# VH-VL binders against Prolyl 3-hydroxylase 1 (P3H1): the designs that were tried, part 19

Target 1, 115 residues: Prolyl 3-hydroxylase 1 (P3H1), of Gallus gallus (Chicken) (q6jhu8r557to671)
Amino acid sequence: SHLVCRTAIDEKQEGRSDNSHEVHVDNCILNAEALVCVKEPPAYTFRDYSAILYLNGDFEGGAFYFTELDAKTQTAEVQPQCGRAVGFSSGSENPHGVKAVTKGQRCAIALWFTL
Short names: E, the ipSAE of ESMFold2; O, the ipSAE of OpenDDE; V2, 0.75 times the mean of E and O plus 0.25 times the DockQ between their complexes.

## First folded at step 10 (VH-VL; framework fv_ciduvectamig_arm2)

Design p1 (from p0 with light chain E52D; at its last look DockQ between E and O 0.75; V2 from the best seeds 0.00; counts 0 for: pae E 2.5 > 2)
Fold by OpenDDE, look of step 10:
Structure p1 (fold): chain C 115 residues (1-115), chain A 122 residues (1-122), chain B 110 residues (1-110)
Amino acid sequence: as target 1 above (115 residues)
Amino acid sequence: QVQLQQSGPRLVRPSQTLSLTCAISGDSVSSNRAAWSWIRQSPSRGLEWLGRTYYRSKWYNDYAVSVKSRITVNPDTSRNQFTLQLNSVTPEDTALYYCAREYPEYWAFDIWGQGTLVTVSS
Amino acid sequence: QSALTQPASVSGSPGQSITISCTGTSSDVGGYNYVSWYQQHPDKAPKVLLYDVSYEPSGVSSRFSGSKSGNTASLTISGLQAEDQADYHCSSYTSSKTYVFGGGTKLTVL
């Protein structure tokens, strides 16, 4: 498990289009330009499932989203909520990122499972 | 708390072998979540990644092309440390050498040793 | 592999915002979202500020932000403070399973 917190930048709370965590894949090395995710060390190739648990909700922004391998085409989005958990398989089928936190601090626990 | 403590000679003659050791505390050299790297810094070349060793069901090594023919990075599980060996050194290898934990979760170096200035001179 | 390209130096006054660029190729900065930034004070080891382009590790000031477009990554420091005077280095994972660093940028707070 891993605790992660992201705080909004004071001067960039309005009109933000950046990410707080860029699109990646949990068990392989994503090359979005080449549209490939190479499953090799030192990446955590043994990860099979991933989950994120939100520890608080007193923030704005910070949505969790999935994309295609191009890391640009969004396929789904999950709004953060205290106590909410998002689970997914860890492979190249689920590239994902986190949108910018626009107010407050977002804290979550990341979990990974190996079969 | 994870700490890295470096040791080794600070003066090496040309054509000899540069050898450094990095002792790990608070983590394991065999951790399946970390990789252990050597990085050097000089005014002329800036920061330069040299190589790493890590364990993922078996041991792996990756080296920079610039030093691949001369470098060896070895783990020592018994002492929970890893070493750098750089053969046939020249004055161009004079640099501040760092050991660091490469944390693939971040794809960044989050823990650094204190650094060791190694001078190659006759 | 050649180093990533950074400006040699930048300067700003307290309270201002400054940006440091880091330009690479499609084999590093352009190919991966694995760009990290490091702050280095004199006689100190580098300290990671951001990773994965823009992600802030615990304990790092929210005044630091990162972005990437094409082959260029950028570090922005808002509300510049005297303590921010340091060298800043970018790094990227490469297609050769290695890391490449920038040449470093000296930030002076006026």
Scores: ipSAE 0.779, ipTM 0.924, lowest interface PAE 0.6, mean pLDDT 93
Fold by ESMFold2, look of step 10:
Structure p1 (fold): chain C 115 residues (1-115), chain A 122 residues (1-122), chain B 110 residues (1-110)
Amino acid sequence: as target 1 above (115 residues)
Amino acid sequence: QVQLQQSGPRLVRPSQTLSLTCAISGDSVSSNRAAWSWIRQSPSRGLEWLGRTYYRSKWYNDYAVSVKSRITVNPDTSRNQFTLQLNSVTPEDTALYYCAREYPEYWAFDIWGQGTLVTVSS
Amino acid sequence: QSALTQPASVSGSPGQSITISCTGTSSDVGGYNYVSWYQQHPDKAPKVLLYDVSYEPSGVSSRFSGSKSGNTASLTISGLQAEDQADYHCSSYTSSKTYVFGGGTKLTVL
């Protein structure tokens, strides 16, 4: 598990559209050009389920989102909120990323589970 | 803090084996979250990744195509270190050699050793 | 295996912003979001500045930012300072389960 904090404390970051975390899959290595996710070491292939827990909500931006394997076609979005948790299977069915934090600081804990 | 300390000879004759050691402190060579790489740097080729070793329920190795026939990277869990062995060296293997911690969650090299300049010459 | 293409040198004056490019192929920079950037001062080991294209590790100045479009990744340094004078290397994971590096860019702060 990891404590992850991303900050947009410089006002010059306001209005950014780049991701705070690029789209990836937790237990395989995603090649979005080839539309494949290869589940092999040294990737963390033992991750079966993932969760994130938001530690605060006093920021703007930083939305958690899911995509198709192309890493571009958004399929769902979760708005951050203090104490909100997002749980999902770690495999290629759930490519995901985090949009830019445009104001304040986003902090979350990432958790992984092995069956 | 995590530190990587390199050791090994600075001069190796052609056709012999280059052997370097990287000692790890503050982390474990058998960590299931890391991989352990060797990277070299020369004026003509810049930085060049050579290979790695890592533990994921068993030990694995991956090697760059350019050196695959001559390289081995071995862990030593009792001494918490890993080694580079490059066989049949030529003067083209003259370079500054680094060991580095590869962190596959980010697929980058976050901790580097101090570097060892190895000259291959008669 | 093809190296990533970086400009050999770039220069800028204190306070300016400078961008260094890193161009690869669909088998590395284009296919993966696993581009990292390293700063190397003379006689020192490389130090990671960015990974995952744009993520800054703790202890790295917010003046460094990164982006990617197609097969090209970019490192931008804003508010140039004398201490930024160094070599800069990009790296990408590849479809062959290896890493490739760019040729390096020497940044001179005028």
Scores: ipSAE 0.490, ipTM 0.833, lowest interface PAE 2.5, mean pLDDT 86
ESMFold2 (binder alone), look of step 10: mean pLDDT 91; pTM 0.934

Design p2 (from p0 with light chain N33K; at its last look DockQ between E and O 0.39; V2 from the best seeds 0.00; counts 0 for: pae E 2.8 > 2)
Fold by ESMFold2, look of step 10:
Order: structure tokens, then sequence, then C-alpha cells
Structure p2 (fold): chain C 115 residues (1-115), chain A 122 residues (1-122), chain B 110 residues (1-110)
């Protein structure tokens, strides 16, 4: 498990368009230009399922989103909410990222499961 | 909390083997979340990644092409450290050598040793 | 003979913004989102400033920001201060399961 916090360090960050966490895959090395995800060490190949548990909801931005392997075509989005959990398989079927936090601080617990 | 402490000789003769040690405190060399790298720096080449060792149910190594035939990076779990061996050194191997912790979560080096200046000369 | 190209030097006055570029290929900067930036003061080890192109670890000033377009990553330092005078290095993961570094950029604060 892993506690992750992202913060908008000051209010001047409103309108920020960069990602808080770049699109990646939890158990392989994504190359979005080549449309491949290489599942080999030292990547965390032993992760089979992932979950994110949100600890708060008093912030702006910070949406969790899924993409195709191209890391560009968004396929789903989850708005964080206190107590909300998002579970997904850790493999190449679920590239994901986190949009910028534009106000406040986003905190979540990341969990990984090995089967 | 995590610290890397380097040791080893500062002068090595051409054709000999350069050997350096990096002692780890606050983490384990067998951590399945980390990899352990050697990086060197010279005025002519800047920073150059040399290779790494890491544990993922077994031990792995990856090495830069430029040194692949001469390099070995070994863990030592009993002393919680890892070593660099670079064989058949030449004056072009003169550099400031760093060990570093690599975290594949971000594919970056977050903790660095203090550096060891190694001179290769007759 | 670094794989990533950085300007050898940049300079700026206190309070200004400066940008340092880092250009690679589709096999490193272009293909991966695993670019990191390191600050190195004289006689010190490098210290990570950013990783994953733009993410700042805790304890790093918000004056540092990063971006990437195509094969070029950029580090921007806003509100330049005297202590920012240092060498700056970029790094990228590669398709060969290795890392490459830029040649480094010496920042002078005038």
Amino acid sequence: as target 1 above (115 residues)
Amino acid sequence: QVQLQQSGPRLVRPSQTLSLTCAISGDSVSSNRAAWSWIRQSPSRGLEWLGRTYYRSKWYNDYAVSVKSRITVNPDTSRNQFTLQLNSVTPEDTALYYCAREYPEYWAFDIWGQGTLVTVSS
Amino acid sequence: QSALTQPASVSGSPGQSITISCTGTSSDVGGYKYVSWYQQHPDKAPKVLLYEVSYEPSGVSSRFSGSKSGNTASLTISGLQAEDQADYHCSSYTSSKTYVFGGGTKLTVL
C-alpha cells in the first residue's frame, strides 16, 4: 500500500493543464508511441490488481482517468470523492493517469494485489 | 532516512579492475520496489548510467552498452550493499562515480551516494 | 557524447524565468513519459527536482516546472534566485531498458 498526496501548492495554479500523474500501467513499461507495454523487471510485474482509495474530496481537479495504450484517447474518468474506491486490473488493458490538482490537496491510498 | 555511503580506492592503474562499494542504510538491497544503479560523471561525457542490480524473486542485472563487456554489479545481502566492478580500465574511465537508488515507479534516481573520484593513470 | 542534447549554459537575472531544453529521440524522450531533472550544486551529488516529466517531489520549490512536446522536454525555473545557480541534468528511460542523460546545463544567476 502506498499513501499518495498531490497538492496545488498555491492558488496561482488554477487553470493548470498538465497531469498530476502521467499515464502509465502498473505492471509493465508503457511506450505510448509504439503502442506496447513491456511486462518485465524492474517494473512491478507482480501486480495483478490495483485499487485507489480516496481519503478526501475537498479539492478541485485531480480526476483519475483511463486511456487506450496511446496514452491520449480517454476511455473513462472517475472524479475522486472521500471514501470512493477504484479497482482495476494492473495490466496493459488499463493505462491511467491523474489530472492536475488545481485547488487544495488530493490524498489517496494506492493498493496492489498479487494473485 | 535512506542513505547511500560509498567506499573504494581513488587511484587505479590501467588494465586493472576498478571496485567500488555502496552501503545502504534505511532500505534493503533486496527490496522488490527498488533497483540499485551506478552512474559516473566526467567533464567530457557528463553523467553516464553504467548499470544496475535488483531483486524480483531472483537477481537481475542491466548494463549500458558502452561498458557491458567489462562491468559487473553485484548485491551483498549479508552486508546490505552493492558493488561495482569495472575491468580493464583506461584513463577514459577516470570519473566521479555515484551509486544511486532507482525507483521504477517513477524511473528516476531519488537517493545518491556522496560520490567517489576515481583516477585511472600510470 | 550524451544521447540527450541540452544547451551548455543559460543565464538570467533574479526574478526572471528561464527554460532549459532536453532533446532526445523517439526511443527515449519521445516514446516514454519517464523524464527526470536533477540539480547539482558545485561539489555535490545531483538531487532530483522533477520526475515523470513534471511531477515535483515534496520539498521541491513550486518555482520548478516541467513539460514535454515530441522529443523535447523542458525545465522552467520561475522567479530566479541566487541559489538556483547550479548545473541541471535531464534523464530519460530508453527502449533498451537503460537510462540516458543530457550533457548538462550550467545556469548562471546574474
Scores: ipSAE 0.418, ipTM 0.809, lowest interface PAE 2.8, mean pLDDT 86
Fold by OpenDDE, look of step 10:
Structure p2 (fold): chain C 115 residues (1-115), chain A 122 residues (1-122), chain B 110 residues (1-110)
Amino acid sequence: as target 1 above (115 residues)
Amino acid sequence: QVQLQQSGPRLVRPSQTLSLTCAISGDSVSSNRAAWSWIRQSPSRGLEWLGRTYYRSKWYNDYAVSVKSRITVNPDTSRNQFTLQLNSVTPEDTALYYCAREYPEYWAFDIWGQGTLVTVSS
Amino acid sequence: QSALTQPASVSGSPGQSITISCTGTSSDVGGYKYVSWYQQHPDKAPKVLLYEVSYEPSGVSSRFSGSKSGNTASLTISGLQAEDQADYHCSSYTSSKTYVFGGGTKLTVL
């Protein structure tokens, strides 16, 4: 497990379109340009399932979202809430990222499971 | 608490081999979550990543192109340490050398050794 | 020379907010995704401040925050304090499984 906190920049709250966590895959190295995810070290190729648990909700932005392998086409989005957990398989079927936090601080616990 | 302790000669003659050791405490050199890197710092070149060793069911190494032909990074599981060997050194290799734990989860270095100033001089 | 470009120096007064930029070139394939920031006091090893643009490791002050726009990553230090006087380095993981560093920025607290 890993604790992850991300803090918004006060002077850049408006019009932010960047990611606080770039689109990636948890058990392979994503090459979005080539539309491939190579399951090789140093990536954690042994991961089978992933989860994120939100520890607070007193922030804005920071949405969790899934994409295609192109890391651009969004397929789903999850709004953060205190106590909410998101679980998914760790493979190339679930590229994902986190949108910028626009206010406050977002804290969550990341979990990974190996079968 | 994870700590890295560096050791090795601080003076090396040109054409000789620079050798440093990084002892790990609080973690394992064979950790499947970390990678173990060497980084150097100089006024002329700034911070420069040199190479890494890591274990993922077997041992792997990656090296910077700039030093690939001269560098070797080796793990020592018996002593829970890893080493740097840089052959055929020149004055350009004079730098402050750091060992560091690389965290592939976030592609960053979260634990650093104390640093070792290595001077290449005749 | 450095693949990432930082200003050589920045300054600010206590309580102010300052920003340090880190700009990559378009030739840095994959060099924009995994930016990390490090603080280095004199005669000390670098200390990581942020992972992947804006992630704060445990124990790092909330006064440090990160953002990215295009090929430029930014470190913002709010409520500047005397202890913040140090060198700051950006780094990026590359598509060649290597790291590149910026030239470093000297922050002076006036």
Scores: ipSAE 0.600, ipTM 0.899, lowest interface PAE 0.9, mean pLDDT 91
ESMFold2 (binder alone), look of step 10: mean pLDDT 90; pTM 0.931

Design p3 (from p0 with light chain S54N; at its last look DockQ between E and O 0.84; V2 from the best seeds 0.00; counts 0 for: pae E 2.7 > 2)
Fold by OpenDDE, look of step 10:
Structure p3 (fold): chain C 115 residues (1-115), chain A 122 residues (1-122), chain B 110 residues (1-110)
Amino acid sequence: as target 1 above (115 residues)
Amino acid sequence: QVQLQQSGPRLVRPSQTLSLTCAISGDSVSSNRAAWSWIRQSPSRGLEWLGRTYYRSKWYNDYAVSVKSRITVNPDTSRNQFTLQLNSVTPEDTALYYCAREYPEYWAFDIWGQGTLVTVSS
Amino acid sequence: QSALTQPASVSGSPGQSITISCTGTSSDVGGYNYVSWYQQHPDKAPKVLLYEVNYEPSGVSSRFSGSKSGNTASLTISGLQAEDQADYHCSSYTSSKTYVFGGGTKLTVL
């Protein structure tokens, strides 16, 4: 597991379209340009399931979202809430990222499971 | 707290073998979450990744093409360290050498050794 | 593999924002979201500032942010401070299962 906190940058709050965590896959190496995710070491190929647990809610932005392999086409979005958990299978079927935090600090725990 | 401590000769003659050791504390060389890399730095070439060793149910090694024919990175589980061996050195191999933990969770190097300046000179 | 392209030097006054570019190819910066940035003070080892383009490790100032478009990644330092004077290096994972670094950028705070 990993604790991750991201704080909004006060100087860049207008027109925010950037990510705080770019699109990736948890158990393979995503090449979005080539539309492939290579499941090989040193990536954590043994990960089967992933989860994110939000530890606070006193922030704005920081939405969790899924995409296609192109890392651009959004397929789903989850709004963060304190105590909310997002779970998903760790493979190339679930490329995902995190949108920029626009106010405050977002803290979450990342969890991974191997069957 | 994870720390890397480097050791080895700082002077090597041309055509000889450069050898360095990186001792790991606070983590395991056999960790399935990390990879252990060697990186060098010089004014002419900047930072250059050389190679890594890591364990994922078995041991793996990856090397940069530029040094692949001359380099060996080996783990030592008994001493919880890993080594760099670079054969047939030339003055172009003069550099500040770092060992580092490559953390694939970040795809970055989050822990660095103190560095070892190795000079290749006759 | 050739090094990523960075400007040799940049400068700014305290309180200003500066940006450092890092240009590669579709085999590294353009192919992956695995760009990392490192700060290096004199006689010190590099310290990671950002990874995966714009992800901030614990303990790193929020004044550092990253972006990527095409084959070019960018590091932005807002609210420039004297302590920010250092060398900055970009890095990217490559399609050859290796890492490539930029040439480094010297930041001077005026």
Scores: ipSAE 0.714, ipTM 0.920, lowest interface PAE 0.7, mean pLDDT 93
Fold by ESMFold2, look of step 10:
Order: sequence, then C-alpha cells, then structure tokens
Structure p3 (fold): chain C 115 residues (1-115), chain A 122 residues (1-122), chain B 110 residues (1-110)
Amino acid sequence: as target 1 above (115 residues)
Amino acid sequence: QVQLQQSGPRLVRPSQTLSLTCAISGDSVSSNRAAWSWIRQSPSRGLEWLGRTYYRSKWYNDYAVSVKSRITVNPDTSRNQFTLQLNSVTPEDTALYYCAREYPEYWAFDIWGQGTLVTVSS
Amino acid sequence: QSALTQPASVSGSPGQSITISCTGTSSDVGGYNYVSWYQQHPDKAPKVLLYEVNYEPSGVSSRFSGSKSGNTASLTISGLQAEDQADYHCSSYTSSKTYVFGGGTKLTVL
C-alpha cells in the first residue's frame, strides 16, 4: 500500500492544467516520445494488477485519467469520490496520471497485486 | 526510520582502489522495492550518479558509463549493507561520496547517507 | 548532452518567487517524467524536494512546485524564505537506465 497525497496551493489555481501525477505505467518504464514501455528491472515488473482507493473527495481537480502510450491522448477519466476504487491491469495498456489538484487535498491508497 | 551509515577510508593513493561501505537500518538491502546507489559530489562535477545494486529474484547492477570499467557495487545481505569499489583512482576521483536509497516507484533518491569525503593524493 | 544544465546561481528577496531551470535531452528530461529536485544546505546531504517532475513527498513545503516542457524541467519556489538559501540539484532517469544530475544552482535569499 502506498499513500499518495497532493495539495493545491492556498491561492486559487483555477485553469491550471499541470498534472499532480505524471502519466506512467506501473510495471514498465514509459518513454512517451518513443511510444515504448520497457518491462525490465529495476521497474516493478512483478505488478500484474493495480488499484487506487480514494480516501476523500473534498477537493477540486485531481481526476484520474488513462492515456495512449503517447501520454497525451486521454482515453478515460475517473472523478475521485471518497471510497471509490479504480482497478486496472498494470501493463502498457493502461498508462495513467492524475490531473492537477486545484483546491484542497487529494489522498488515495495505491495497491498492487502479483498473480 | 530508515537510515544509511557510511564508513571507509578518507585518503586513498593514486592507482589504488577506493572502498566504501553503507550500512542500512530500517530496511533490507534485498528489498524488492528499493535499489541502492552510490553518488558522489565535487565542485567541478556537482552530483554524479555512479551505480547501483538491487535484488529482483536475483542480484543486478547498473553503472554509469563514466566509471563502468572501474566500479563494482556489491550487496552484503548478512550485514545488511552494500559497498562501493572504485579501481585505479586518480585525483579526479576526489569527492564527497554518498550512498542513497533509490526508490524506483518515482525514480529518485529519498534517503541519503551522511557522506564521506575521499581525497586521492600522493 | 550527457549532463543536465542548470544556472550557476539565482537570487531573490523574501516573499518573491524564483524559478530554476534544468535542461537535458530527449534521452532523459524530454523522454521521461522522472525528474527530481534536491535541496542541499552547506555541509548536509541532499534532501529530496520533488519526484516525478512535480510530485511532492510528505513533509515538503507546498511552496515548491515543478513543471516540464520539452527538454526543460523547472523548479519554482514561491514565497521565498531565508531557509530556502541552499544549493538545488535536478536529476533525471535516462534511456541508458542510469541517472544524470544537473550542475547545481546556488540560491541566495537577499
């Protein structure tokens, strides 16, 4: 388990597009310019499935999103809610990131499974 | 709390081997989540990553191109430590040497040793 | 292109914001989102401020933020304080499965 928190600066940050967690893949090393994800040590190649459990929802921004290997073309988005869980395979089919938190604090627990 | 404690000689003569040790408390050198790095610092080069050792079902090493012909980084599981061996040193190897825990989740160094200033001179 | 380029020094007054750049290549800063920043006070080991371009670990002030555009990453320190006077280093993962560091930036708080 891994607690992940990101807090917006007290000043208002509306319109911010920077990510709170850059796009990556959980079991390989993504190079988005080369469109390659290399599954080799010391990356956590033993992760087969990933899950994220949201601990709160009293913040703005911070959406979880999936992309193509280019790390730019968004394919899906999940809005955080307290108690919501997101499960996905850890491989190169699921590059993902977290959009900027614009107000408040986003906290989640990350979980990984080996089959 | 995880701590890294360094030891080793502070003066080494040219052409000899520099050898340093990093003892780990609060974590295991054989952790399947960490990697264990050596990094050095000098006024002319700043911080310079040298190499690492890590366990992923077997032991692996990766070394910086600049030193790969001279460097060895070894784990010692019985003492929960890892070592740096740098052969054929010259005065250009004079630096402040750090060991660090590499955390591949974020590909960064979250825990550093206290540093060991090693001088290479006649 | 083997090491990351940082300005040698920057300065600012208390309360101001400053930005430190870190320029690499497509084989490191450009290709990967694995840029980290370290603060180092005199006679101390470096301390990680940011991982993964802009990820802030627990216990690090929210006044530190990061960004990346192309081959250049940036560290921004808002609301400068006297305690921010230190050296700042960037680092990136590389396509050779190694790390490279910048030359470091001395921040002077006036």
Scores: ipSAE 0.426, ipTM 0.806, lowest interface PAE 2.7, mean pLDDT 86
ESMFold2 (binder alone), look of step 10: mean pLDDT 91; pTM 0.935

Design p4 (from p0 with light chain Y55W; at its last look DockQ between E and O 0.74; V2 from the best seeds 0.00; counts 0 for: pae E 2.3 > 2)
Fold by ESMFold2, look of step 10:
Structure p4 (fold): chain C 115 residues (1-115), chain A 122 residues (1-122), chain B 110 residues (1-110)
Amino acid sequence: as target 1 above (115 residues)
Amino acid sequence: QVQLQQSGPRLVRPSQTLSLTCAISGDSVSSNRAAWSWIRQSPSRGLEWLGRTYYRSKWYNDYAVSVKSRITVNPDTSRNQFTLQLNSVTPEDTALYYCAREYPEYWAFDIWGQGTLVTVSS
Amino acid sequence: QSALTQPASVSGSPGQSITISCTGTSSDVGGYNYVSWYQQHPDKAPKVLLYEVSWEPSGVSSRFSGSKSGNTASLTISGLQAEDQADYHCSSYTSSKTYVFGGGTKLTVL
């Protein structure tokens, strides 16, 4: 499996996890209106498991949350803390997003695994 | 730092084939995290996505319906570049052509080439 | 014409907030959280301002924000500055596995 680390800090040019994220699924293309997630290229269909490892806790907001396929109905929430990890399957059972960071800067490593 | 450098002729006659090349530095055309698009811009139509190529265990292409019968986008892994071919051009194909990196993590175009103004006239 | 509808022009004075709309259908803006916004100064390539409706990449001013309701996405620029004078484009992923763009909006800072 592949380990892909993504560091979200303000000096990084890509900024992919530096702030909040809209609800998405890691290995398919979510259409929240039609309630479907299409697992096809160029989406990252090879991701089987996902993990987020939080590197700091000196910020406010930035909660990680799961939803139904509608991208609106929240089903679970995880508050980031330094050293806290969230692991989940990458498929349509786990649509997720990140709420706005209201104070400070959120740093995390995203990891994806291929079985 | 990823950069895209375009090249190709700037004048093409009607009915001929428009061909442009986009050279990639700082990334790979065969990256399983990216896709590689061509987008054009004209005063009358604004920005218009034309098509893409990408590698996911094999090569794929997707094309806009408006040009699907005339367009080909090809990768070249040995030169780390990708090309646009648009057949049977008319003056309506006169535009500023951009190559761009499509980043499917966000489904957007984060890196753009410098642009190539192509004029189609007799 | 373009698949997404934007106003042709908007204007505002320095310090004001301006909103640019981008209206599509359930097959693009309505169905997907994959709306992005690009700023384009004269003779320059477009530069991405926002991904996924509202998310700013590093290095983009916090004065740019985005939202979506139904089939309409919006870009808001607060605290207008002279350098914000540019063209602004929206785009969306579509159910046909393509992208569509708006016609562009010329922002004039008065």
Scores: ipSAE 0.517, ipTM 0.814, lowest interface PAE 2.1, mean pLDDT 85
Fold by OpenDDE, look of step 12:
Structure p4 (fold): chain C 115 residues (1-115), chain A 122 residues (1-122), chain B 110 residues (1-110)
Amino acid sequence: as target 1 above (115 residues)
Amino acid sequence: QVQLQQSGPRLVRPSQTLSLTCAISGDSVSSNRAAWSWIRQSPSRGLEWLGRTYYRSKWYNDYAVSVKSRITVNPDTSRNQFTLQLNSVTPEDTALYYCAREYPEYWAFDIWGQGTLVTVSS
Amino acid sequence: QSALTQPASVSGSPGQSITISCTGTSSDVGGYNYVSWYQQHPDKAPKVLLYEVSWEPSGVSSRFSGSKSGNTASLTISGLQAEDQADYHCSSYTSSKTYVFGGGTKLTVL
């Protein structure tokens, strides 16, 4: 598991399109340009399921989102909420990222499971 | 607290083998979450990744093409360390050598050794 | 493998924002979101600032931010401080299962 916290950058809130965590896949190496995710070491190929647990909610932004392999086409978005958990399979079917935190600090626990 | 402590000769003659050791504390060389890399730095070449060793149910090694024919990175589980061997060195191999933890969770090097300046000179 | 391209040097005054670019190819920066940035003070080992283009590890100032477009990654330092004077290195995972570093950028705080 990982504790991850992201704090908003006060000086760059207007017109920002950046992510706090760029799109990736948990158990393979994503090449978004080539539209492939190679499931090989040293990636954590043993991860089967992933989860994010939000520890707080006193922040803005920081949405969790899924994309296609191109890491651009958004397929789903989950708004953060204290106590909310997002679970998904860890493979190439679920590329995901985190949008920028625009205010406050976002803290969450990342969990991974191996069957 | 993870720390890397480097050791080894700082002077190597041309054609000989450069050998360094990196001792790991606070983590395991056989960790399935880390990889253990060697990186060198010189004014002429900047930072250069050389190679890594890591364990994922079995041991793996990857090497930079530039040194692949001369390099060996080996783990030592008994001492919880890993080593660098670079054969047939030339003055071009003179550099500050770092061991580092590559953490694939981040695909970055989050822990670095203190560095070892190795000079190749006759 | 050729190094990523960084400007040799950049400068700024305290309080300003500066940006350092890191340009690669589709085999590294353009292909992967696995770009990392490192700060290196004299006689010190590099210290990681950002993971995967924009993610900040614990203990790193929020003044550092990262982005990527095409084959170019960028490090932005806002609210420049004297302590930010250092060398900055970008790195990227490559399609050859290796890492490539940039040439490094010397940041001078005026």
Scores: ipSAE 0.823, ipTM 0.936, lowest interface PAE 0.6, mean pLDDT 94
ESMFold2 (binder alone), look of step 10: mean pLDDT 91; pTM 0.935
OpenDDE, look of step 10: ipSAE 0.807; ipTM 0.934
ESMFold2, look of step 12: ipSAE 0.480; ipTM 0.825
ESMFold2 (binder alone), look of step 12: mean pLDDT 91; pTM 0.936

